# VHH binders against IgGFc-binding protein (FCGBP), part 19

Target 1, 184 residues: IgGFc-binding protein (FCGBP), of Homo sapiens (Human) (q9y6r7r2070to2253)
Amino acid sequence: AECQAWGDPHYVTLDGHRFNFQGTCEYLLSAPCHGPPLGAENFTVTVANEHRGSQAVSYTRSVTLQIYNHSLTLSARWPRKLQVDGVFVTLPFQLDSLLHAHLSGADVVVTTTSGLSLAFDGDSFVRLRVPAAYAGSLCGLCGNYNQDPADDLKAVGGKPAGWQVGGAQGCGECVSKPCPSPCT
Below, E stands for the ipSAE of ESMFold2; O stands for the ipSAE of OpenDDE; V2 stands for 0.75 times the mean of E and O plus 0.25 times the DockQ between their complexes.

## First folded at step 14 (VHH)

Design j1 (from i4 with N35Y; framework vhh_enristomig; at its last look DockQ between E and O 0.64; V2 from the best seeds 0.00; counts 0 for: pae E 2.4 > 2)
Fold by OpenDDE, look of step 14:
Structure j1 (fold): chain B 184 residues (1-184), chain A 118 residues (1-118)
Amino acid sequence: as target 1 above (184 residues)
Amino acid sequence: EVQLLESGGGEVQPGGSLRLSCAASGFTFDWYAIYWYRQAPGKQREWVSTITSEGSTYYAESVKGRFTISRDNAKNTLYLQMSSLRAEDTAVYYCARDLRESEGYKYWGQGTLVTVKP
């Protein structure tokens, strides 16, 4: 299954639920809620959103994958580049036999041998593919992955902002007009 | 390559109306908020209006009630309907996709001139 985020910003969960969310903090995109299933890797994917010169809209600034005790960050501030543990690496990048990162058009694509895949086009389009082994075990903006789109945001009471995991001081606040709706 | 091309500018009398268009290409138009800016001679560029991908609209106080922003996603086109035009509306009008300072004017059009005078 694939979770998507794009534009200013729109989300499609792993189960196909569509929603919009104009948060400007750091949010959990996907992770096992209570540890990974047996035999599966633990991982965390977070997104950091920001305004782009206007309070009216937000966009994904960066996406970070934490896996195998490493942090992999893709960002609109450095398109077509990858940071591993805060250091830019040469693409294609190989982490042992576990993880591979490469360029595909505008996308930097990070893939694990187990089938996890994260792609970012350096602008707004995030794609996260998660193996079926994680079915029913996930949390975050991408939903719980239990084949029921209706309950994907239930854990946060239908409010995507509930998945905030960080952000700069004052994030999420609208200081001056125009102000966007937080979510639709 | 992202391209934005403004059109529809010209000379008009005070109180008149004008409709600007912005043709977009090179990106998924309906994903993005699009903006109108303007720059008068000797002044800095100023925000005029915003329309989000969802169709929400916002306006600078100076144009509120007189200007209407809209978009046609099927045509990848942004519009600005201007009415009750004033001398102070004289400027080059730009459409823009990206307002990040680090990107400069990379995702801006070349602009179209609007002149309001008797």
Scores: ipSAE 0.473, ipTM 0.770, lowest interface PAE 1.1, mean pLDDT 93
Fold by ESMFold2, look of step 14:
Structure j1 (fold): chain B 184 residues (1-184), chain A 118 residues (1-118)
Amino acid sequence: as target 1 above (184 residues)
Amino acid sequence: EVQLLESGGGEVQPGGSLRLSCAASGFTFDWYAIYWYRQAPGKQREWVSTITSEGSTYYAESVKGRFTISRDNAKNTLYLQMSSLRAEDTAVYYCARDLRESEGYKYWGQGTLVTVKP
């Protein structure tokens, strides 16, 4: 039920598949790519990654949850803060009965009535919990949520960069070779 | 609170050796790449070496073959073994985790001075 990204970065999918990936673009972390299951809310979670002193590794700079026609962003550029639709809000934050966000230590934690939970520690550590109702319907770096770790990157041929959804021209993974500017 | 403390600097003759240490605290050390940088008088800080969380190492061309970066994750400590030292290596050496200076973030220590006598 929990997908994680941490450090420079390491990933573990909803199905327990572990991999490392150092691209600096924007990537799909998780979404119901063919629409949500009946009765489940649609959502999209994306991450944007950055270098922090070496071209050899990257870190999660920000994570964005799109749900209920709102966009919620957590970022290492402003730890322990939340932007909703591009505007900083006061924590704790409540969106009607749909969504609550609060501080827990270093984390900003977003919890939805649909059962999603997203946390980011303002540095590198992203945690996404997804309810079992979404099993088999998800795609992204967090895998397809079918309880088989072996197939989680199959849709992109085993290459996490295939989940790129944005980023500056020339962004991408520089780990295995010197990277030309602009890698950030 | 992220803390980095360099030590091991001093005076050496050309061709000599020195080992720098960096004690880290306030974060999960083995999740992160850690870097060595140096700043000579009147110059900008320059990158020297990187070791990733998985242990891969990278070096600036000016120090390849002479410097070795390593880490001991059990002790939260980063090392730089310096050999065949030259006058151009004289600088304050810093260990760093995060160099996003343009965004106001700096996670590097106060430095340790290495002086290679001409």
Scores: ipSAE 0.461, ipTM 0.751, lowest interface PAE 2.4, mean pLDDT 86
ESMFold2 (binder alone), look of step 14: mean pLDDT 82; pTM 0.817

Design j2 (from i4 with Y105W; framework vhh_enristomig; at its last look DockQ between E and O 0.72; V2 from the best seeds 0.70)
Fold by ESMFold2, look of step 14:
Structure j2 (fold): chain B 184 residues (1-184), chain A 118 residues (1-118)
Amino acid sequence: as target 1 above (184 residues)
Amino acid sequence: EVQLLESGGGEVQPGGSLRLSCAASGFTFDWYAINWYRQAPGKQREWVSTITSEGSTYYAESVKGRFTISRDNAKNTLYLQMSSLRAEDTAVYYCARDLRESEGWKYWGQGTLVTVKP
């Protein structure tokens, strides 16, 4: 199954639920929140979002995969590059037998032995593929992966901002700049 | 490469109307909010209006009620319908996708001049 975030932003969950969300903090995109299924690798995928001039919308600035005790980050601030544990690496990149990262057009694509695939186009388009083994165990903006789109935001009361896991001081605050504020 | 091309500027009398267009290419137009900005002689650029990918519209207070932003995603085109024009609306009008200083002029058009005669 594949979860996507694109544009200003639109989301589609692992279960096919579509929603829009213009937060500017860091959010949980997907993780096994109560532990992974037996035999599956634990992971966390987070996104950091930003305004790009207009206050009315945001865009995905970066996406970070934490897996195998490593942190892999893709970012619009440095397209077609990968940071592993905070340092740039050469693409294509191989981490032992655990994961591989390469360029595919505008995308940096990370694939793991656990069967995850994460792609980011260096602008706004995130794609996360998750193996079926994780069904029913996931939480975050990508939903719970139970083949029922209606309950994907239930854990946060239908409010995607409930998946905030970080962000700069004052992220999500209403601002009085000339641009519109999403908080109203 | 991202390209934005404005057109439709010209001279009008106070109270007149103009319709500006912006042709976009090099990106997936219907994914992004698009903006109009303007720069009057001797002034810094100022935000005029934004339309989101879903069609929600926002306006600077100075133009609210007089300007209407719209988009045609099938034609990758942004519009600004300007009415009740005033001398202070004289400016070069730009369409832009990404306004961050770190991106420079990459996501800006070259502008179209609107002159409202005193």
Scores: ipSAE 0.566, ipTM 0.795, lowest interface PAE 1.8, mean pLDDT 87
Fold by OpenDDE, look of step 14:
Structure j2 (fold): chain B 184 residues (1-184), chain A 118 residues (1-118)
Amino acid sequence: as target 1 above (184 residues)
Amino acid sequence: EVQLLESGGGEVQPGGSLRLSCAASGFTFDWYAINWYRQAPGKQREWVSTITSEGSTYYAESVKGRFTISRDNAKNTLYLQMSSLRAEDTAVYYCARDLRESEGWKYWGQGTLVTVKP
């Protein structure tokens, strides 16, 4: 299954639930809620959003994958580049036999041998593909992956902002008009 | 490559009307909010209006009730209908997809000049 974020910003969960969310902090996109399933890797994907051009909207600034004790960051501030543990690496990049990163058009694509894939076009389009082994075990903006789109945001009471995991001080606060609706 | 091209500027009398257009290309237009900015001679750039991908509109206080932002996604075009124009509206008007502090105006056009003069 695949989770997507695009534009200012639209989301579609792993189960196909669609929603808009104009948060400006750092949010959990996807991770196992209580540890990975047996035999599966632990991982965390987070997104950091920011205003662009107007206080009325936000966009994905960066996406970070934590896996195999490494941090892989893609960012609109450095399109077509990848940072591993805060250091730019040459693409294509290989982490042992476990993970591969390469350019595909505008996208930097990170893929594990287990089938997890993260892509970012360096602008606003994020794609996260998760193996079926994680079914029913995930949390975050991408939902719980239990084949029921109706309950994807239930864990946060239907409010995507509940998945905030970080961000600069004052993020998410309406400091000057106009301010976006948190969720539409 | 992202491109924005403004048009429709010109000279108009106070109280008059003018319609600006912005032709966009090089990205998925209907994904993005689009903005109008303006810069008068010797002044700083200022935000004028925003329309989101969902069609929500926002305006600076100085233009509320006089300006109307709209978009045609089928034509990849942004519009700014200006009415009741004032001398202080004189400026170069820019169409901009986004502005980032670290990069400045990354996706904007060349601008179109609007002059309000008797």
Scores: ipSAE 0.815, ipTM 0.897, lowest interface PAE 0.6, mean pLDDT 93
ESMFold2 (binder alone), look of step 14: mean pLDDT 81; pTM 0.819

Design j3 (from i4, 20 letters changed; framework vhh_lunsekimig_d3; at its last look DockQ between E and O 0.58; V2 from the best seeds 0.66)
Fold by OpenDDE, look of step 14:
Structure j3 (fold): chain B 184 residues (1-184), chain A 118 residues (1-118)
Amino acid sequence: as target 1 above (184 residues)
Amino acid sequence: EVQLVESGGGVVQPGGSLRLSCAASGFTFDWYALYWYRQAAGIERELIATITSEGSTYYVDSVKGRFTISRDNSENTMYLQMNSLRAEDTGLYYCARDLRESEGYKYWGQGTLVTVSS
């Protein structure tokens, strides 16, 4: 299954639930909530969102995959590049026989041999594909992956901001005054 | 390549109306928020209107109630309806898509000139 985030910003969970969320902090995109299934790798994917040009508009600035005791970060601040543990690496990149990263068009694509795949186009489009083995074991903005889209945000009471895991001080707040109110 | 092309500018009398258009290409139009900027002579370019991908709109106080930003995703076109125009509205108008705030990176066109004079 695949989870996606795009634009300012739209989400579709692993189970197909669609929602919009204009957060500006760091949020859990996906991880095993209570440990990985037997035989599966533990992982954490987080996204950091930020305003772009307006207090009313946010986008994904970066996406980070933590796996195999490493941190892999893709960012709109450095399109078509990859940082591993805070250091830029040459693409294609190989981490032993477990993980590789390569360029595919605008995307940097990180894939594990177990079937986990993370892609970021260096602008706004994030794609996370997870193996079926994680069914029912995940949480975050991508949902719980239990084949029921209706309960994907239930763990946070239907409020995706509940998946905040970090962010700069004052994130989520309107910094520049006056703060505009949306008109429809 | 991201391209934005403004049109619809011209000379109008105070109290008149204009409708600007912005034709966009080179990106998935309905993913992105879009903006109208304007720049008067000797003044920095200023943001005046914002429309999100979902159609929410925001305006600076000086144009509220007079200007309306809208978009047609099927045509990859954004509009700015300008009513009750004033002399201080004179300037070059740009449509834009912000890329990265931290880098000050923006996409915008060549602009269209709006002149309000009696």
Scores: ipSAE 0.828, ipTM 0.904, lowest interface PAE 0.6, mean pLDDT 94
Fold by ESMFold2, look of step 14:
Structure j3 (fold): chain B 184 residues (1-184), chain A 118 residues (1-118)
Amino acid sequence: as target 1 above (184 residues)
Amino acid sequence: EVQLVESGGGVVQPGGSLRLSCAASGFTFDWYALYWYRQAAGIERELIATITSEGSTYYVDSVKGRFTISRDNSENTMYLQMNSLRAEDTGLYYCARDLRESEGYKYWGQGTLVTVSS
């Protein structure tokens, strides 16, 4: 299944639930919240969002995959590049037999042995593909992966901001006008 | 490559109207919010209106009720209808997509001049 975020932003969960959310902090996109299924690798995918000229909307600034005790980050601040553990690497990149990263058009694409695939176009478009082995074990903005779109935000009371896991000081505050969202 | 081109500026009397256009290309237009900014001499550029990808609109108080932002996704064009113009509305009007510091003004147009005078 594939979870997507694009634009200012729009989201589609692993279960097909569609929603919009203009938060500007760091949010959990997907992780196995009670541990991975037996035989599946643990992972965490987070997004950090930002305003880009108006407080009314936000965009995905960066996406970070933590897997195999490594941290891989894709960002709109340096499109078509990859940081691994905070250090820029050349593309294509291979981490032993664990994962591969390459350019595909505007995207940086990371594919792992565990079957995850993460792509970011360096602007706003994130795609996360998660293997079926994780079904029922996931949480975050991408939903719980149970083939029922109706319950994907239930763990946070229908409020995507409940998936906040970080962010710069004041990231949820309204600092300039006009700003109906995400401040209100 | 992202391009934004403003047009429709001119000289009008106080109380008059103008309609500005912003023709966009080089990106998926209907994914992104768009903005109108204006700049009078000696003043920093001021955000005056926002339209989201889904068409929601937001205005600063100084133009609310007088200006209307709109978009036509089939023509990749954003508009600003300006009514009841005042002398303080004089300035360069820019359309924009984003203001990431590392990208500079790549996502801004060149501006179109609006002059409100007797």
Scores: ipSAE 0.537, ipTM 0.786, lowest interface PAE 1.9, mean pLDDT 86
ESMFold2 (binder alone), look of step 14: mean pLDDT 80; pTM 0.798

Design j4 (from i4 with S56K S102Y; framework vhh_enristomig; at its last look DockQ between E and O 0.65; V2 from the best seeds 0.70)
Fold by OpenDDE, look of step 16:
Structure j4 (fold): chain B 184 residues (1-184), chain A 118 residues (1-118)
Amino acid sequence: as target 1 above (184 residues)
Amino acid sequence: EVQLLESGGGEVQPGGSLRLSCAASGFTFDWYAINWYRQAPGKQREWVSTITSEGKTYYAESVKGRFTISRDNAKNTLYLQMSSLRAEDTAVYYCARDLREYEGYKYWGQGTLVTVKP
């Protein structure tokens, strides 16, 4: 199944639930909530969102995959590039036999032997593909992957902001009016 | 390549109306919020209005009730309907997807001049 985020920002979970969320912090996109299924690799995907043209909306600034004791970061600050453990690497990139990263059009695509695939276009479009083995074991903005879109955000009471895992001081969602003025 | 091209500027009398357009290309228009900014001579750039990809609108206090932002996703075009124009509305108006600069690339246009004078 595939989870997507795009634009300012729209989300579609692994189960097909659609929602919009304008938070500007760091959020859990997807991870095994209580450990990976037997035989499956543990992983964490987080997104960091930012304001761009308005304080009223946000966009994905970066997406980070933690897997195999490594951190892989894609960012709108450096389109078509990949940082591994904070260091830029040459694409295509191969981490042993476990992980491969390459360019595909505007996208940097990271694929694992376990079947995970993460793509980012360097602007706003994130795609996370997860193997069926993780069904029912995931949490985050991408949902729980239990084939029921109605409960995808239930763990956070229907509020995506509940998946915040970090962020700068003052980050958050502009839900109260009036919203702060855009930066000039 | 992201491109934004403003048009519709000109001279108008106080109390008059004018509609600006912004033609967008090089990105999926309906994914993004689009903004209007303006800069008067000798003044700093100021935010005017925003319309989100969902059509939600926001306005600076100085233009509320007078300006209306809208978009036509089928035409990849942003609009700013200005009414009850005032002298202080005189400025170059810019259409901006965002205010980032990456490797010298700007996500806003060249602007269109609006002059409000008797």
Scores: ipSAE 0.856, ipTM 0.916, lowest interface PAE 0.6, mean pLDDT 94
Fold by ESMFold2, look of step 14:
Structure j4 (fold): chain B 184 residues (1-184), chain A 118 residues (1-118)
Amino acid sequence: as target 1 above (184 residues)
Amino acid sequence: EVQLLESGGGEVQPGGSLRLSCAASGFTFDWYAINWYRQAPGKQREWVSTITSEGKTYYAESVKGRFTISRDNAKNTLYLQMSSLRAEDTAVYYCARDLREYEGYKYWGQGTLVTVKP
């Protein structure tokens, strides 16, 4: 299944639930809620969002995958590049038999032996594929992966801002007017 | 490759109307909010209006009720209908997706001049 975020932003979850959310903080995109299923690798994917002039909307600035005790970051601030543990690496990149990263057009694509695939176009478009072994075990903006789109935001009361994991207090969706509310 | 081209500027009398257009290319237009900004001589650029990818509209207080932003996603075109124009609306008007300049990218145009006669 594939979760996506794009534009100003739009989201579609692993279960097909579609929503819009203009938060400007760091949010959990996907991770096992209570550890991974037996035999599956633990991971965490987070996004950091930003305004880009207008206060009315936000965009995905960067995406970070934490897996295998490494942190891999893709960012609009340096398109077509990858940081591993805070250090730029040459693409294509290979981490033993665990993980491969390469360029595909504008995208940096990271694939893992555990079956995850993460792509970011260096602008706003994030794609996360998660294998079926994780079904029913996930939390975050990408939903719980239970084939029911209706309950994907239930854990946060229907409010995507409840998945905030970083940034200043008060980050959230701007309403009706440009918000003078950068997360501080 | 990203291009935003404004047009429709000119001179108008106070109380008059003018319609600005912005032709966009080089990105997926219907994914993004698009904005109008303006800059009067000797002043900083100021935000005028935003229309989101979903069509929600937002306006600076100084133009609310007088300006209408719209978009035509089939034509990749943004519009600003300006009515009840005042001398303080004299400025160069810019169409912009955003104001970032990561690695020298620009998502805003060269502008079109609107002059409201004294």
Scores: ipSAE 0.672, ipTM 0.847, lowest interface PAE 1.3, mean pLDDT 87
ESMFold2 (binder alone), look of step 14: mean pLDDT 83; pTM 0.838
OpenDDE, look of step 14: ipSAE 0.854; ipTM 0.916
ESMFold2, look of step 16: ipSAE 0.580; ipTM 0.808
ESMFold2 (binder alone), look of step 16: mean pLDDT 83; pTM 0.840

Design j5 (framework vhh_enristomig; at its last look DockQ between E and O 0.70; V2 from the best seeds 0.50)
Fold by OpenDDE, look of step 14:
Structure j5 (fold): chain B 184 residues (1-184), chain A 117 residues (1-117)
Amino acid sequence: as target 1 above (184 residues)
Amino acid sequence: EVQLLESGGGEVQPGGSLRLSCAASGFTFDWYAINWYRQAPGKQREWVSTITSEGSTYYAESVKGRFTISRDNAKNTLYLQMSSLRAEDTAVYYCARDLRESGYKYWGQGTLVTVKP
């Protein structure tokens, strides 16, 4: 299954639920809620959103994958590049036999041997694919992956902002008009 | 390649009307909010209006009630209908997708609007 984020910003969960969310903080995109399933790798994917020229909208600025005790960050501030543990690496990048990162058009694509895949076009389009082994075990903006789109945001009471995991001081606050929906 | 091309500028008398257009290409137009900015001679560039991908519209206080932003996703075109134009509206008007730390990431060459008797 694939989770998507794009534009200002639109989300499609792993179960196909569609929603919009104009948050400007750092949010959990996907992770096991209570640890990974047996035999599966633990991982965390977070997105950091920001305003771009207007208080009315936000965009995904960066996406970070934490896996195998490493942090992999893709960002619109450095398109077609990858940071591993805060250091730029050359693409294609190989982490032992576990993880591979390469360029595909505008996208940087990170793929694990287990089938996890993260892609970012350096602008706003994020794609996350997760193996079926994680079915029913995930949390975050991408939903719980239990094949029921209706309950994907239930854990946060239907409010995507509930998945905030960080952000700069003052993030999510509306300083001046116009304000996005979450600030209104 | 992302491209934005403004058109429709010109000279108009105070109280007059003008309609600007912005032709967009090189990206999925209907996924993005699009903005109008303007820059008068000797002044900083200022935000004018925004229309989101969902069609929500926002305006600077200085143009509220006079300007109307709209978009045609089928034509990948942004519009700015300007009415009751004032001398202080004189500026180069820019269509911009977003502004980043280094400045406008994607914007056009602009179109000049001159309001004078």
Scores: ipSAE 0.326, ipTM 0.698, lowest interface PAE 1.3, mean pLDDT 91
Fold by ESMFold2, look of step 14:
Structure j5 (fold): chain B 184 residues (1-184), chain A 117 residues (1-117)
Amino acid sequence: as target 1 above (184 residues)
Amino acid sequence: EVQLLESGGGEVQPGGSLRLSCAASGFTFDWYAINWYRQAPGKQREWVSTITSEGSTYYAESVKGRFTISRDNAKNTLYLQMSSLRAEDTAVYYCARDLRESGYKYWGQGTLVTVKP
């Protein structure tokens, strides 16, 4: 299954639930929140969002995959580049037999041995593909991966802001405020 | 290559009307909010209006009730209908997809609106 975030932003979960959310903090996109299934690799994918002039909407600025005790970040601030543990690497990149990353048009694509695939176009478009082995184990903006789109935001009471895991001080205030009022 | 081309500027009398257009290309237009900004001589550029990808509209208080933003996603075109124009509306008007804190900015070249008797 594939979860997507694009534009100002639109989201579609691993279960096909569609929603819009204009938060400007760092949010959990997907992780096995109670541990991965037996034999599956643990991971965390987070997104950091930003306004880009107008306070009415936000966009995905960066996406970070944490897996195999490494952190891989793709960002609109440096398109077509990859940071591994905070250091730029040359593409194509290979981490032992665990994962590789390469350019595909505008996208940087990270593919892992565990079957995850993460792509970011350096602008706003994130695609996260997750193997079926993780079904029922996931949480975040991408939903719980149980083939029922109706319950994907239930854990946060229908409020995507509940998946906030970080961000600049005061970032969460904009989610509940009238736009286009300036935030921080 | 991303392009935004404004048109429709000109001279108008106070109380008059003018319609600005912005032709967009080089990106998926219906994914993004699109904005109007303006810059009067010697002033900082200021936000005027936003229309989101879903069609929600937002306006600066100084233009609310007088300006109407719209979009035609089939034609990749953004519009600003300006009515009840005042001398203070004199500015170069820009359409913009976004302003980033750093890096990529997607601005047009601007179209001049002059409000004079």
Scores: ipSAE 0.546, ipTM 0.791, lowest interface PAE 2.0, mean pLDDT 86
ESMFold2 (binder alone), look of step 14: mean pLDDT 83; pTM 0.832

